# Ledger of designs, part 29: miniprotein binders against Uncharacterized protein slr1840

Target 1, 371 residues: Uncharacterized protein slr1840, of Synechocystis sp. (p73408)
Amino acid sequence: MRQILIAPDSFKGTLSAGEVCQIALDVLAPEFDCVAHPLADGGEGTLEAIANNLDGQWQTVRVQGPLPDQTVDACYLWLPQEETAVIEMARASGLPLVPVGEHNPEIATSYGTGELITHAARRGAKQIQLAIGGSATNDAGLGLLMALGWQFLDSQGQSVGWGGQALGKVAEIIPPVLNAFPQVTVLCDVTNPFYGANGAAQVYAPQKGADPAMVQRLDQGLRHFARVVREFDGFEINFPRAGAAGGMGGGVAWALETKIESGFTAIAKLTQLEQAMAGCDLVITGEGCFDHQSPQGKVVGGVLELAKKINKPAIIVAGQCQLSQTVLPNVLKIFSLVGPDMPLEKALQHPQTALKKRLVQVKQYLIQSQN
Key: E = the ipSAE of ESMFold2; O = the ipSAE of OpenDDE; V2 = 0.75 times the mean of E and O plus 0.25 times the DockQ between their complexes.

## First folded at step 9 (miniprotein)

Design a2 (from c4e with E52W L67K; at its last look DockQ between E and O 0.02; V2 from the best seeds 0.00; counts 0 for: pae O 4.4 > 1.5, SAP 78.7 > 70, placed apart)
Fold by OpenDDE base, look of step 9:
Structure a2 (fold): chain B 371 residues (1-371), chain A 82 residues (1-82)
Amino acid sequence: as target 1 above (371 residues)
Amino acid sequence: DLEEQIRELLRKAEELIKQYKELTEQGRHDEAQIVLFEFELLISELRYLALWLGNEEIYRKAWELLKKMLEIVKELEKQLSD
């Protein structure tokens, strides 16, 4: 075994997938030929992970921020060979862009994400990968669609404005005059419907600053909007995944006739993970689960399933080994960052050192296995 | 002519800013709010067109107008609270 694919997820809150790859390269070279293939689930770090795998060009655009009085310089990734733009909505309409104490999903708008899409389309994008994690919004993508030329009018024929507050006011929908949009793929892993007990507002609006009364108003707004959409073209927007990013999953799927795909699956296809893995003897993957709440290592699970499919051996490097259920016969060994020699607190404080220490052990294991 | 349409939108935006101020100063808040919504819609359309055409100057001007309106709204809200 001489060629190793390093295909990790981010170690949430500590290391990017790219940083993990770099540390692995630094430790495993020159004894092993390593190829870095950082992955993501469509959440934070998706752009950086893709940029490290593909020849991409960063595009910076001044767009509307999540709050009405906010402008942000947002970046997206342009892939000229694939004629694809990769956009993270969080760069324009994300929760981290909202100042502490100003979180308000009735006011927060996705308009800036629509401006990024428009810019990418103008740049010549035939495809857009839209990551919708980390939203500040519960506007069903209304702002995004307005930036693309949709009009949403109230019973008086006036614009409904921006934010979740606008949803319950929509009486008329006017599609854009210019309808030459690239194919948009929404990257989403949640299964929440558009409205109801498991819907966008009830589940996610509290995290975006909604009090119980606001949650009820937002849910009623989503219900109203769903009715108006159904009356407009017969589309049923209350489907699984529609509730993603405060209803943006549903709104974009309806208006742009898009597919909602798993973030991992889309990224794996875009970055040609299977081809890269086929060219290697071994795959090293991993994720940073430092808390009990990381239920589904979607990236790690996806990598392991792929490795199994093409008969490649795998090694897992995990923050905390809760991977007891991933007994795949092709997994050679699991290494945990946390151990007797590295308490959790120390690993959290010094993630690079913790990872490096485990990768040295991986290196030793691999050398011993060759002998 | 798309250029003419854009010029007309810019002119209308400036007029709406003026109308908003005048209506607010007159205490006609409901009507001012309608003008504000019309302005937001117009600026949205203008920005969309500017992006598609690749006209950075128009796009910048749309942002400047939006900023101006937001400043006016903020100032007037402050005056009403005082």
Scores: ipSAE 0.024, ipTM 0.411, lowest interface PAE 4.4, mean pLDDT 87
Fold by ESMFold2, look of step 9:
Structure a2 (fold): chain B 371 residues (1-371), chain A 82 residues (1-82)
Amino acid sequence: as target 1 above (371 residues)
Amino acid sequence: DLEEQIRELLRKAEELIKQYKELTEQGRHDEAQIVLFEFELLISELRYLALWLGNEEIYRKAWELLKKMLEIVKELEKQLSD
């Protein structure tokens, strides 16, 4: 019997990756043996996609929120067999946690994300997969590092405190001596450097609540911190990706010697996508993209690249798609949810029905191809 | 009281050193690593409190505990490398 891997992204705003998989299993299962492998790119839905692939335990921890007087209940995914915790920074230090009108990256702290890491370490985590999208902060990870035992002192020997405002005060760095923390991998898909015209403060701080004067102060703080780090151990913190999450990419790469990986690559490795794909005859992947016509997102693109690498045929099911099969020789056929028989508005109102309709057509196509 | 909390942290640091040594001798290295992590966080807090208070006695005690743990870690690394 033909074995099919169902490896989609979410259809954002309509169907989770897990829901897409379940609909595909329900439609295809009697004639085809389907294996569900829901995916994500390190952003929204990442913990849920991993939880659908691996035996994980949700952990809820009361931690420091982004504002200094704020406590939040944040969750992460503990994978005991893999000795790995998957943590989304935004659940402890994210912009959505900040009340309307209180956005302020000069005071917002990443300390709560560090507290999630310490909780995971206490449960035995040897590895942390840290997704850093959606942060409220511009503190270069200082809060996170303080939770791990780092101290940052001003010229009078006092703690610099939290937030982006603290970066310009740093005069002395006191690292932990034993380096007993778990190995951290940062999931990051942006390439911005630490400071400068394309840096963390100038590109991202405005959406976190910074006016132009604050942006300049934050960028100056990042430059100062980069100088102090350079003087401390020679590390050049202003590299591509270092500006992610308000400088978190640079701060943890420097302090924890972390790997920085694309979200899709990290999730594909953790869930063993290549092994799962090698065991199947065909891959079905897909994405929503109802509002825009684009060739493919990061998940679809990554799945197709892997399928080509290991000579597996692929079928794409997407909300809308303009790309021709003749451009992608390993793609057997592309099915768009939206079409003359399913206008965009109807597909958005009834996404499960639209997907089921196209999957029935996929099924018919596959049965006819077995002659 | 802050002084009572500091004394309790110092006692806990000594307990963690003992636990690390015992777990390592029993070959329970995963559990020992968790204990080492707890010790690191605790000793870092004590060193900061000593600086914040200007208390040289607390600083010296925290340093001696750190040195004791470092000796145990280094001896284990030497034995595993030979």
Scores: ipSAE 0.461, ipTM 0.816, lowest interface PAE 2.4, mean pLDDT 88
ESMFold2 (binder alone), look of step 9: mean pLDDT 79; pTM 0.726

Design a3 (from c3 with K67Y Y68K K74R M75E; at its last look DockQ between E and O 0.01; V2 from the best seeds 0.00; counts 0 for: pae O 10.5 > 1.5, placed apart)
Fold by OpenDDE base, look of step 9:
Structure a3 (fold): chain B 371 residues (1-371), chain A 82 residues (1-82)
Amino acid sequence: as target 1 above (371 residues)
Amino acid sequence: DLEEQIRELLRKSEELIKQYKELTEQGRHDEAQIVLFEFELLISELRYLALELGNEEIYQKAEELLYKMLEIVRELEKQLSD
């Protein structure tokens, strides 16, 4: 009996990676022995994907929301065997948590994400995987660091406060007294520098509610903060990936001396994807590209490259694709959810049905290939 | 040769950007979507290889190509809505 690894990404906006796996299991069993291995890129659905793959415990913590007057019940995932917490900053400091019309990256704070880290540390986390996608903030992680005990003071010795507005006021940095933090790994897939034309403010602040004048102020704030950090300890914070999540990538990398890794790479390591794949005969992966706006393919590409590396055949189940089999030599076939029998509109309305239909075809293909 | 593979992927990525634009301008949206997906896979492969090699320059170049494509998509969508 052919053993199949099902290692999809989420079909963003339609199906979680876990749901994709479940549908695949339901369709392909019992004819095939299938192992579910839901993946994520460190974006939306990361916690859910990991929770479905590893024995995790959901932790709910009331923390500061992105707005000063806001509190949220934020969840993170505790992995007791790995002594690892997986934290999505978006659960505390994310764009979706900000009410419509109140988006303001000058005010929005990452403080709540720091509270999650603190909670995880107290619970005994030795490692923290910090996904930083979907931020409402452009505060360079100031709020997060303040929650961990950093102080940022203005020229008068007063706290600079919260939000992107605080960056330009920083005159003095005081590190926390307690140095016993877990090792933090930042999950980041963007290469934006801290400031400038491709920096955090210029690229990402508009989508967080910044007007052009605010973008300029935020960029100047980032530039100022970078100078202060350099004067403080000589660290150059204007490096690739530092601009992620409104400069949080840079701020956390500096303050916590952390590594920034690709979301997929970190998740693949954490979930032991290579080992799981090595134990299978075939890999089925996929992603939902229904919209022009998110060519992210990170999970699928990563899975395919890994499969190629260890000489495993692969099948792709994609949202919208009539790709020729020629993409990678180890790709046996590509199945598109959208087709003559399933128009895009219908697939968007009924993603489960669309996926199930394609997986039935995958099953038929696999059965025929064994004969 | 990984370097040669990377060069080829970069070349293909640039070609796909052109193809996407041409197909979209021709009103061949379904085919353009296929090209876009192929492009996404290529960028993912490039990023993965870059990470495996520890080559930040290649990773950055892959991201630049992605942003270039996204910009083209946005521009063309705006033109179609107008």
Scores: ipSAE 0.005, ipTM 0.279, lowest interface PAE 10.5, mean pLDDT 87
Fold by ESMFold2, look of step 9:
Structure a3 (fold): chain B 371 residues (1-371), chain A 82 residues (1-82)
Amino acid sequence: as target 1 above (371 residues)
Amino acid sequence: DLEEQIRELLRKSEELIKQYKELTEQGRHDEAQIVLFEFELLISELRYLALELGNEEIYQKAEELLYKMLEIVRELEKQLSD
């Protein structure tokens, strides 16, 4: 076999996708030529996976954090050849940035994420890939839009301010006129609508710190904002995916005419996964999947679907794989890190050792298959 | 000081109008787009400050600058299509 593509997700909680690739390179060389192509699905590890595949430049910017008195140093990835910036909302407006006991989606703002977009635009970005997982906010993207030049005024003609509390106050919308902001694509894997029983507030605000009374106020604010948008230009904001990230999906789709894509699809296109796979003889993919309740991850599934499409054989290395070879005709073999010789507790404590052990078995399998 | 900040934003807005014209006439369209983006953000900042101060005159000046730039954009785009 001439070349093997190593295209894994992270093994969440244990190994980054880049670390998985490096271990595979170390074990399989020199017998096999391996190409590292670490991946992500728009969540954990997305910027790092792209940085491993493309000539990217990390940009660190001091921006507004999720809390009004908070600033954070947030980074994004600038891809000058692609004229594209990749931004993770959670680095500026994410729940992990909020101290324990201070979670409050009525005050948390997405303004800092908008500041990352303005920084990228000033560097010449024509496209923004915006990953919106892990947000602290329920402001429908109002903070982000204000950073891009939008104004939202109350009935007294004053700014509505930041946070989910602002949504119910909006009476007038003043948009930018010059149409100068870059194209934004939202990376989104959920289908929640803007408001209602499955909407942003009801489903996600509790984990962001909302008690039941706050959830009701936030949902009412989203409903009010939807009415104001409809009156402004007729747009129906309560569509599938609109509730993602506290209404960010709906807000930016309306205001910026954004494209919404799955995280894996966008990352695979940006890193040219299909071209990389076409140049290899075999693909090795994998994921942690140590929890028996976890379904097949979007990275592994997407890699396997692509491999089938272009007729490439695949090998899966995972913590505990729930797939069957009989369902996956292009899969040669599945290797699980956890087994009698590597119990779950030890695999979690020594993940590099567990992965290396299985990759040695992969190497032995491949050598024997060449004879 | 806030008054000095407003004067500087107004001055910078006029500079950006000149830069937009020059870059567009030189065929430097990517740079012109960045200038246009920065200009609208400055106008947004002027409007915000005007609202916080309750100063309608500053708000109207920001509006006048915005529509001055919009007219320039339309005129230059028409000339390029010719």
Scores: ipSAE 0.629, ipTM 0.884, lowest interface PAE 1.4, mean pLDDT 89
ESMFold2 (binder alone), look of step 9: mean pLDDT 81; pTM 0.747

Design a4 (from c3 with I43L E63W Y68K M75E E77Q; at its last look DockQ between E and O 0.80; V2 from the best seeds 0.00; counts 0 for: pae O 11.9 > 1.5, pTM O .683 < .8)
Fold by OpenDDE base, look of step 9:
Structure a4 (fold): chain B 371 residues (1-371), chain A 82 residues (1-82)
Amino acid sequence: as target 1 above (371 residues)
Amino acid sequence: DLEEQIRELLRKSEELIKQYKELTEQGRHDEAQIVLFEFELLLSELRYLALELGNEEIYQKAWELLKKMLEIVKELQKQLSD
């Protein structure tokens, strides 16, 4: 009996990676022995994908929300065997948590994400995987660091407060004296520098509610903060990826001496994707969209590269695919959810049905290929 | 009441110093590290509240506790290296 690894990304806006796996298991079993291995890119659905892959424990913590007067019940995953916490900053400091019309990256704070890290550390986390997608903030992680015990003071020796507005006021940095923090790995795939034309404020602050004048103020704040950091310890915070999550990538990398890794790479390591794939005969992967404009989703591309590396055949099941089957030598076939028999609108309305229909075709193809 | 909160934080900080020492002496270094982290956070909060209150005495007390912890950590590290 042929063993199949099912290693999809989420179909963004329609199906979680776990749901995709379950549907695949339901269709392909018992004719094939299938192993579910839901993946994520460190964006939305990361916690759910990990929870469905590893024996994790959900932790719910009441923390500071993105707005000063806001509290939220935020969840993270505790992996007791790996002594690892997986944290999505968006659960505490995310854009969706901000009420409509109240988006303000000068005010929004990452403090609640720091509280999640603190909670995880108290639970005994040795490692923290920090996904930083979907931020409401442009505070360079200042709030997060304050929650961990950093102090940022103005020229009068007072706390600068919270939000992107605080960055330009920083005159003195007081780090925690005791080095007892778990190792943090930031999951990020953007390459934006800390400030400038391609920096955090200029690129991402508009989508967080910044007007052009606010963008300029935020960018100046980031520039100022970068100078203060350089004067503090010589660290150059204006590096590729530092601009992620409104400068949190840079701020956390500096303060916690962490590495910024690809979300897929980190998750693939954490979930032992290569080992799982090595034990199977075939890999089925997929994402919501696979076209020439977005030639490879991070997850699908990563899975295919890994499969190629270890000489495993792959099948792609994509929401919408415009690519020819000849694009990748190890890809046996590409199945698109959208087709003549399934218009895009219908697929979006009934993603489970659309996926099931294509997986039945995958099953038929696999059976025919064995004969 | 901010003063009551500060007093409680001071009490907790002193207890954490004791726990850290005890855990380290027992060879429970991983647990001691967690206590050390908790201490740092409490101390940060204490200093912040002291500054907000404008209470120099409490601020100095917080620094005294920090110095005490640092001395303990240094001594214990030395003992582990010998």
Scores: ipSAE 0.000, ipTM 0.264, lowest interface PAE 11.9, mean pLDDT 86
Fold by ESMFold2, look of step 9:
Structure a4 (fold): chain B 371 residues (1-371), chain A 82 residues (1-82)
Amino acid sequence: as target 1 above (371 residues)
Amino acid sequence: DLEEQIRELLRKSEELIKQYKELTEQGRHDEAQIVLFEFELLLSELRYLALELGNEEIYQKAWELLKKMLEIVKELQKQLSD
């Protein structure tokens, strides 16, 4: 085995995907020729993983924060060769940006995320990859769309304003006419519909600061907005995934006629994971999976599925892996950081040491399997 | 202050129309698309200001300018198909 692709997720809370790759490169060289391909699933570490794979330029922009009187410095990744910007909405409109005790999805706006899109458009972006996890908002993307030139007017012909409180006021929709904004793809794995018992407000607004009365108002606002959208152009906005990020999934899909993709799928395509894997003899993937209650992550699962498709053997390195070699014939071996010689507490305290120890074992396994 | 804002937006709209034509004729299509994007946002802002002031004349003028740019885009797209 001469060439090995190192394609991990981050070990959440301990090691970035890039750090995992670097440790693997350091341990496996010079015996093996390794290619680093750090990955993410559209959440934590997405911009960093892409920046490790492609020639990207970090852009920092002063934009509207989630609260109306707040501005923030938000960054996104500009990929000039791909004419693509990768934007995480949470950096402009995310819950962590809201001060403790000020969480309020009735007033929180997605306008700053729209401002990141306008900045990327001015840079020449033709495509936007928009990751929408971690939002503070329940505005169905109204703020974002207003930043792109959409107008939402109440029954008196005045702007409905920002926030989830605005949704129930919408009476008239005036879209842009020239349609000059870049193409947007939404990265999302959440399956919730727009409204209802499993909708954006009922399921996620409490974690964003909504009490029960506010949840009721937000859900009714989403239902009203869905009716106005249907009256406007017949679009059925209450579909699976539409409730992501406080209705952002539905709002952007409707208004910008764009695709919703899984985060892993979009990142794998953008970084050309299949091409990279085809050029190697073996893939090593992994994740931090220290919580035994979690199923296999989207990155590891996606890498294994691709490896099986193109007939490449795989090795898994994880905190604790619940997969079995007997179910995964292309998986040569699974190495868990946690074991008799590395208790959970020690692995969490010294994650680099724990990973290095297992990668030395991976190295020995690979040397023996070649001979 | 609001009257000054309207005058500036109208001035900028004329400038953007000129820039769009020049860039398109020079074959600088990516830059022309950016100008078109800016023009849309500018006219959206003008319409919001007109609504806030209750000024129907300015509201309709913003729509007339938008339709004018749309026709320019269609005319230039037809020429480029050659």
Scores: ipSAE 0.604, ipTM 0.871, lowest interface PAE 1.5, mean pLDDT 89
ESMFold2 (binder alone), look of step 9: mean pLDDT 77; pTM 0.685

Design c11 (at its last look DockQ between E and O 0.05; V2 from the best seeds 0.00; counts 0 for: pae E 21.5 > 1.5, pTM O .593 < .8, placed apart)
Fold by OpenDDE base, look of step 9:
Structure c11 (fold): chain B 371 residues (1-371), chain A 108 residues (1-108)
Amino acid sequence: as target 1 above (371 residues)
Amino acid sequence: SDEELQKLIEEVKRLMDEARKLFEQGDYERVLELTKKIEELAQEIERIAKELNDPDEIQIALFEIELAISLVRYLALELGNEEIYRKLWELLLKLLEIVKELEKQLSD
């Protein structure tokens, strides 16, 4: 009996990776022995995808929200066997937590994310996977670091406070008396530097509620902070990926001496994707790209590269796939949700039905290929 | 009627440019308001185009609606807010229905 690994990404905004797996299991079983392995890229649904693959314990913590007067109940995933916490900063410091019309990256703080890290450390985490997508902040992780015991003082010896507005005021840095802190790995897929035309403020602050004048102030703040850090310990914070999450990538990498890894790579390692794939005869992957201009999903690309590396055949099930079958020799077939029998509109309205219909065709294809 | 159609198309373009500018400023609430206006105008363009029964005018209308769809898709993908994303997708679906109707009219 042919064993199949089902390792999809989320179908952006329509189906979770877990839901995709469940639909695939429902269609392909019992004729095929299927193993669900939902994946994510470190963005939305990352915790849920990991929770579906590993025995995890949800931890709910009351923490500081992105706005000064806001508190939120934020969840993170505790993996007791791996002694690992998986934290999404968006659960504490994310854009969706800010009320419409109150978006202000000069004020928004990452402090609550630091509280989650602290909670995880106290829980016994040796490793922390920190997903930093969906931030409301442009504070270079200052709030997060303050929650960990860092002090940032102005020229008067007072705390600079919270938010992107604090960056330009930093005159002195006081590191915490760190006891043994867990190793933090930042999950990031952007290559933006810390400041400048392609930096955190110029590229992402507008999406967080910054007007052009605010963008300039925030970028100047980042430049100032980078200078202060360089003067403090010689670290050059203006490197690729440092601009992620409003400079949090750079700030955390500097302060915690952490690695920045791709979300897919970290999740694939954590969930033992290679081992799971090695045990199967075929991998089915997919993504919910319904836009021709959307770049190929990093999850699908990563799965296909891994499948090629270990000589496993692959099938792609995607919303719209621009990949030619010739891209990878191990790709047996590509199934698009959208087709002559399923217009884009219907696929968007009924993603479950669209997916099920394609998976039935996958099943038929697989049965025919065995004969 | 042809002059009226042209004015509506120009207004859609204006609103799209304004929506893009507001998005760049992070004012997504106002972007959503403009997208609703774009939807309303797109429906009116569709109505007038059907009345004219002119393939060229229908093609122009289709092109403008397709541009609006592209903007909505872009906004939906770039916004990290789930509620706004959902609303934008709902709008996208409505615009796609209009496109389908206009395409059908061109085939007829």
Scores: ipSAE 0.000, ipTM 0.186, lowest interface PAE 17.3, mean pLDDT 83
Fold by ESMFold2, look of step 9:
Structure c11 (fold): chain B 371 residues (1-371), chain A 108 residues (1-108)
Amino acid sequence: as target 1 above (371 residues)
Amino acid sequence: SDEELQKLIEEVKRLMDEARKLFEQGDYERVLELTKKIEELAQEIERIAKELNDPDEIQIALFEIELAISLVRYLALELGNEEIYRKLWELLLKLLEIVKELEKQLSD
């Protein structure tokens, strides 16, 4: 009997990665022995995918929200066996927490994310995996660092306060007295620098509510902060990936001396994807990808790259897919939810039915190809 | 399932395809006109989906409006014309509010 690893991303807007796995288990079992390994890339569904793979404990903490007068109940995943906390910044400091008419990266703070880190440290975390997608902020992580005990003072010796507006006011940096922190790894898939034409403010602040004038102010604040950091300890904060999450990538890399890793790589390592794949004969992966102009997603690409590395055959099930099996020779076949028998509109309206139909075809293909 | 809702969703899809084609042709003023119409149809989709108060219909509406948001965000970020950029961003904010209202009703 073939053992099949089911390692999908979510089908965004329709099915979670866990739901995709469950449908695959229902269709392919008992004829094939299937192992569910739902994945994510550091964005939507990251904590849930990890919780499906590892025995974790959800921790709910009342923290500072993105707006100064807002508190939120934010959760993170505590993995006691791994001594690791997995934190999604967006649950404390994310754009979804802010009413759209109140989006303002000049005032939004990352302080609540720092409070989650502090809580995890007190719980015993030695390592923190910090997913930084979906932020409301452009504060370079100042709020987060203040929650960890850092002080950022203006020329008059007063706190610069919160938000992107604070960056241009920084005149003095006072690190915390205690310098022992959990090891923080930032999960990041963008390469944008801290400031400039391709920087955090100019590329990402508009979608967080900044008009062009605010974008210019935020970019100048980031430039000023970069100068102050350089004067403080010589660190060059304007490097690739530093602009992620409104400059959070640069701020925490500087202050916490952390590494920045791709979201998929970090999640695959934490959930032991390579070990799970090595124990199977075939991997099935997939993603929604219903926009015909979107390239292959990071989860599917990462799964296929790993499958190629350890010489495992793969099947892809996607909403629509542009990958050719001639590009990756270990890909046996690609199944698209959308096709002549399942128009896009019908697949979107009935995603479970569409996926089930294609998985039945995968099952038939596997039986026939074995003969 | 309300047939009126399905007709509005089909029109949004058609306008999104047309907007993509006009963008490739460089006709950014017409792209803006189509995105404004898409936002107006999204408001009507919101109204009907909320009146039906059916979780399946609300989820379908959310999915289609999220696709429109993805397109408008892409167009706003790729344009070099500041005037059209600001107008597209205003429309994006309106679409995001529609999503928020539908998500709020689905949670209730």
Scores: ipSAE 0.000, ipTM 0.117, lowest interface PAE 21.5, mean pLDDT 84
ESMFold2 (binder alone), look of step 9: mean pLDDT 84; pTM 0.833

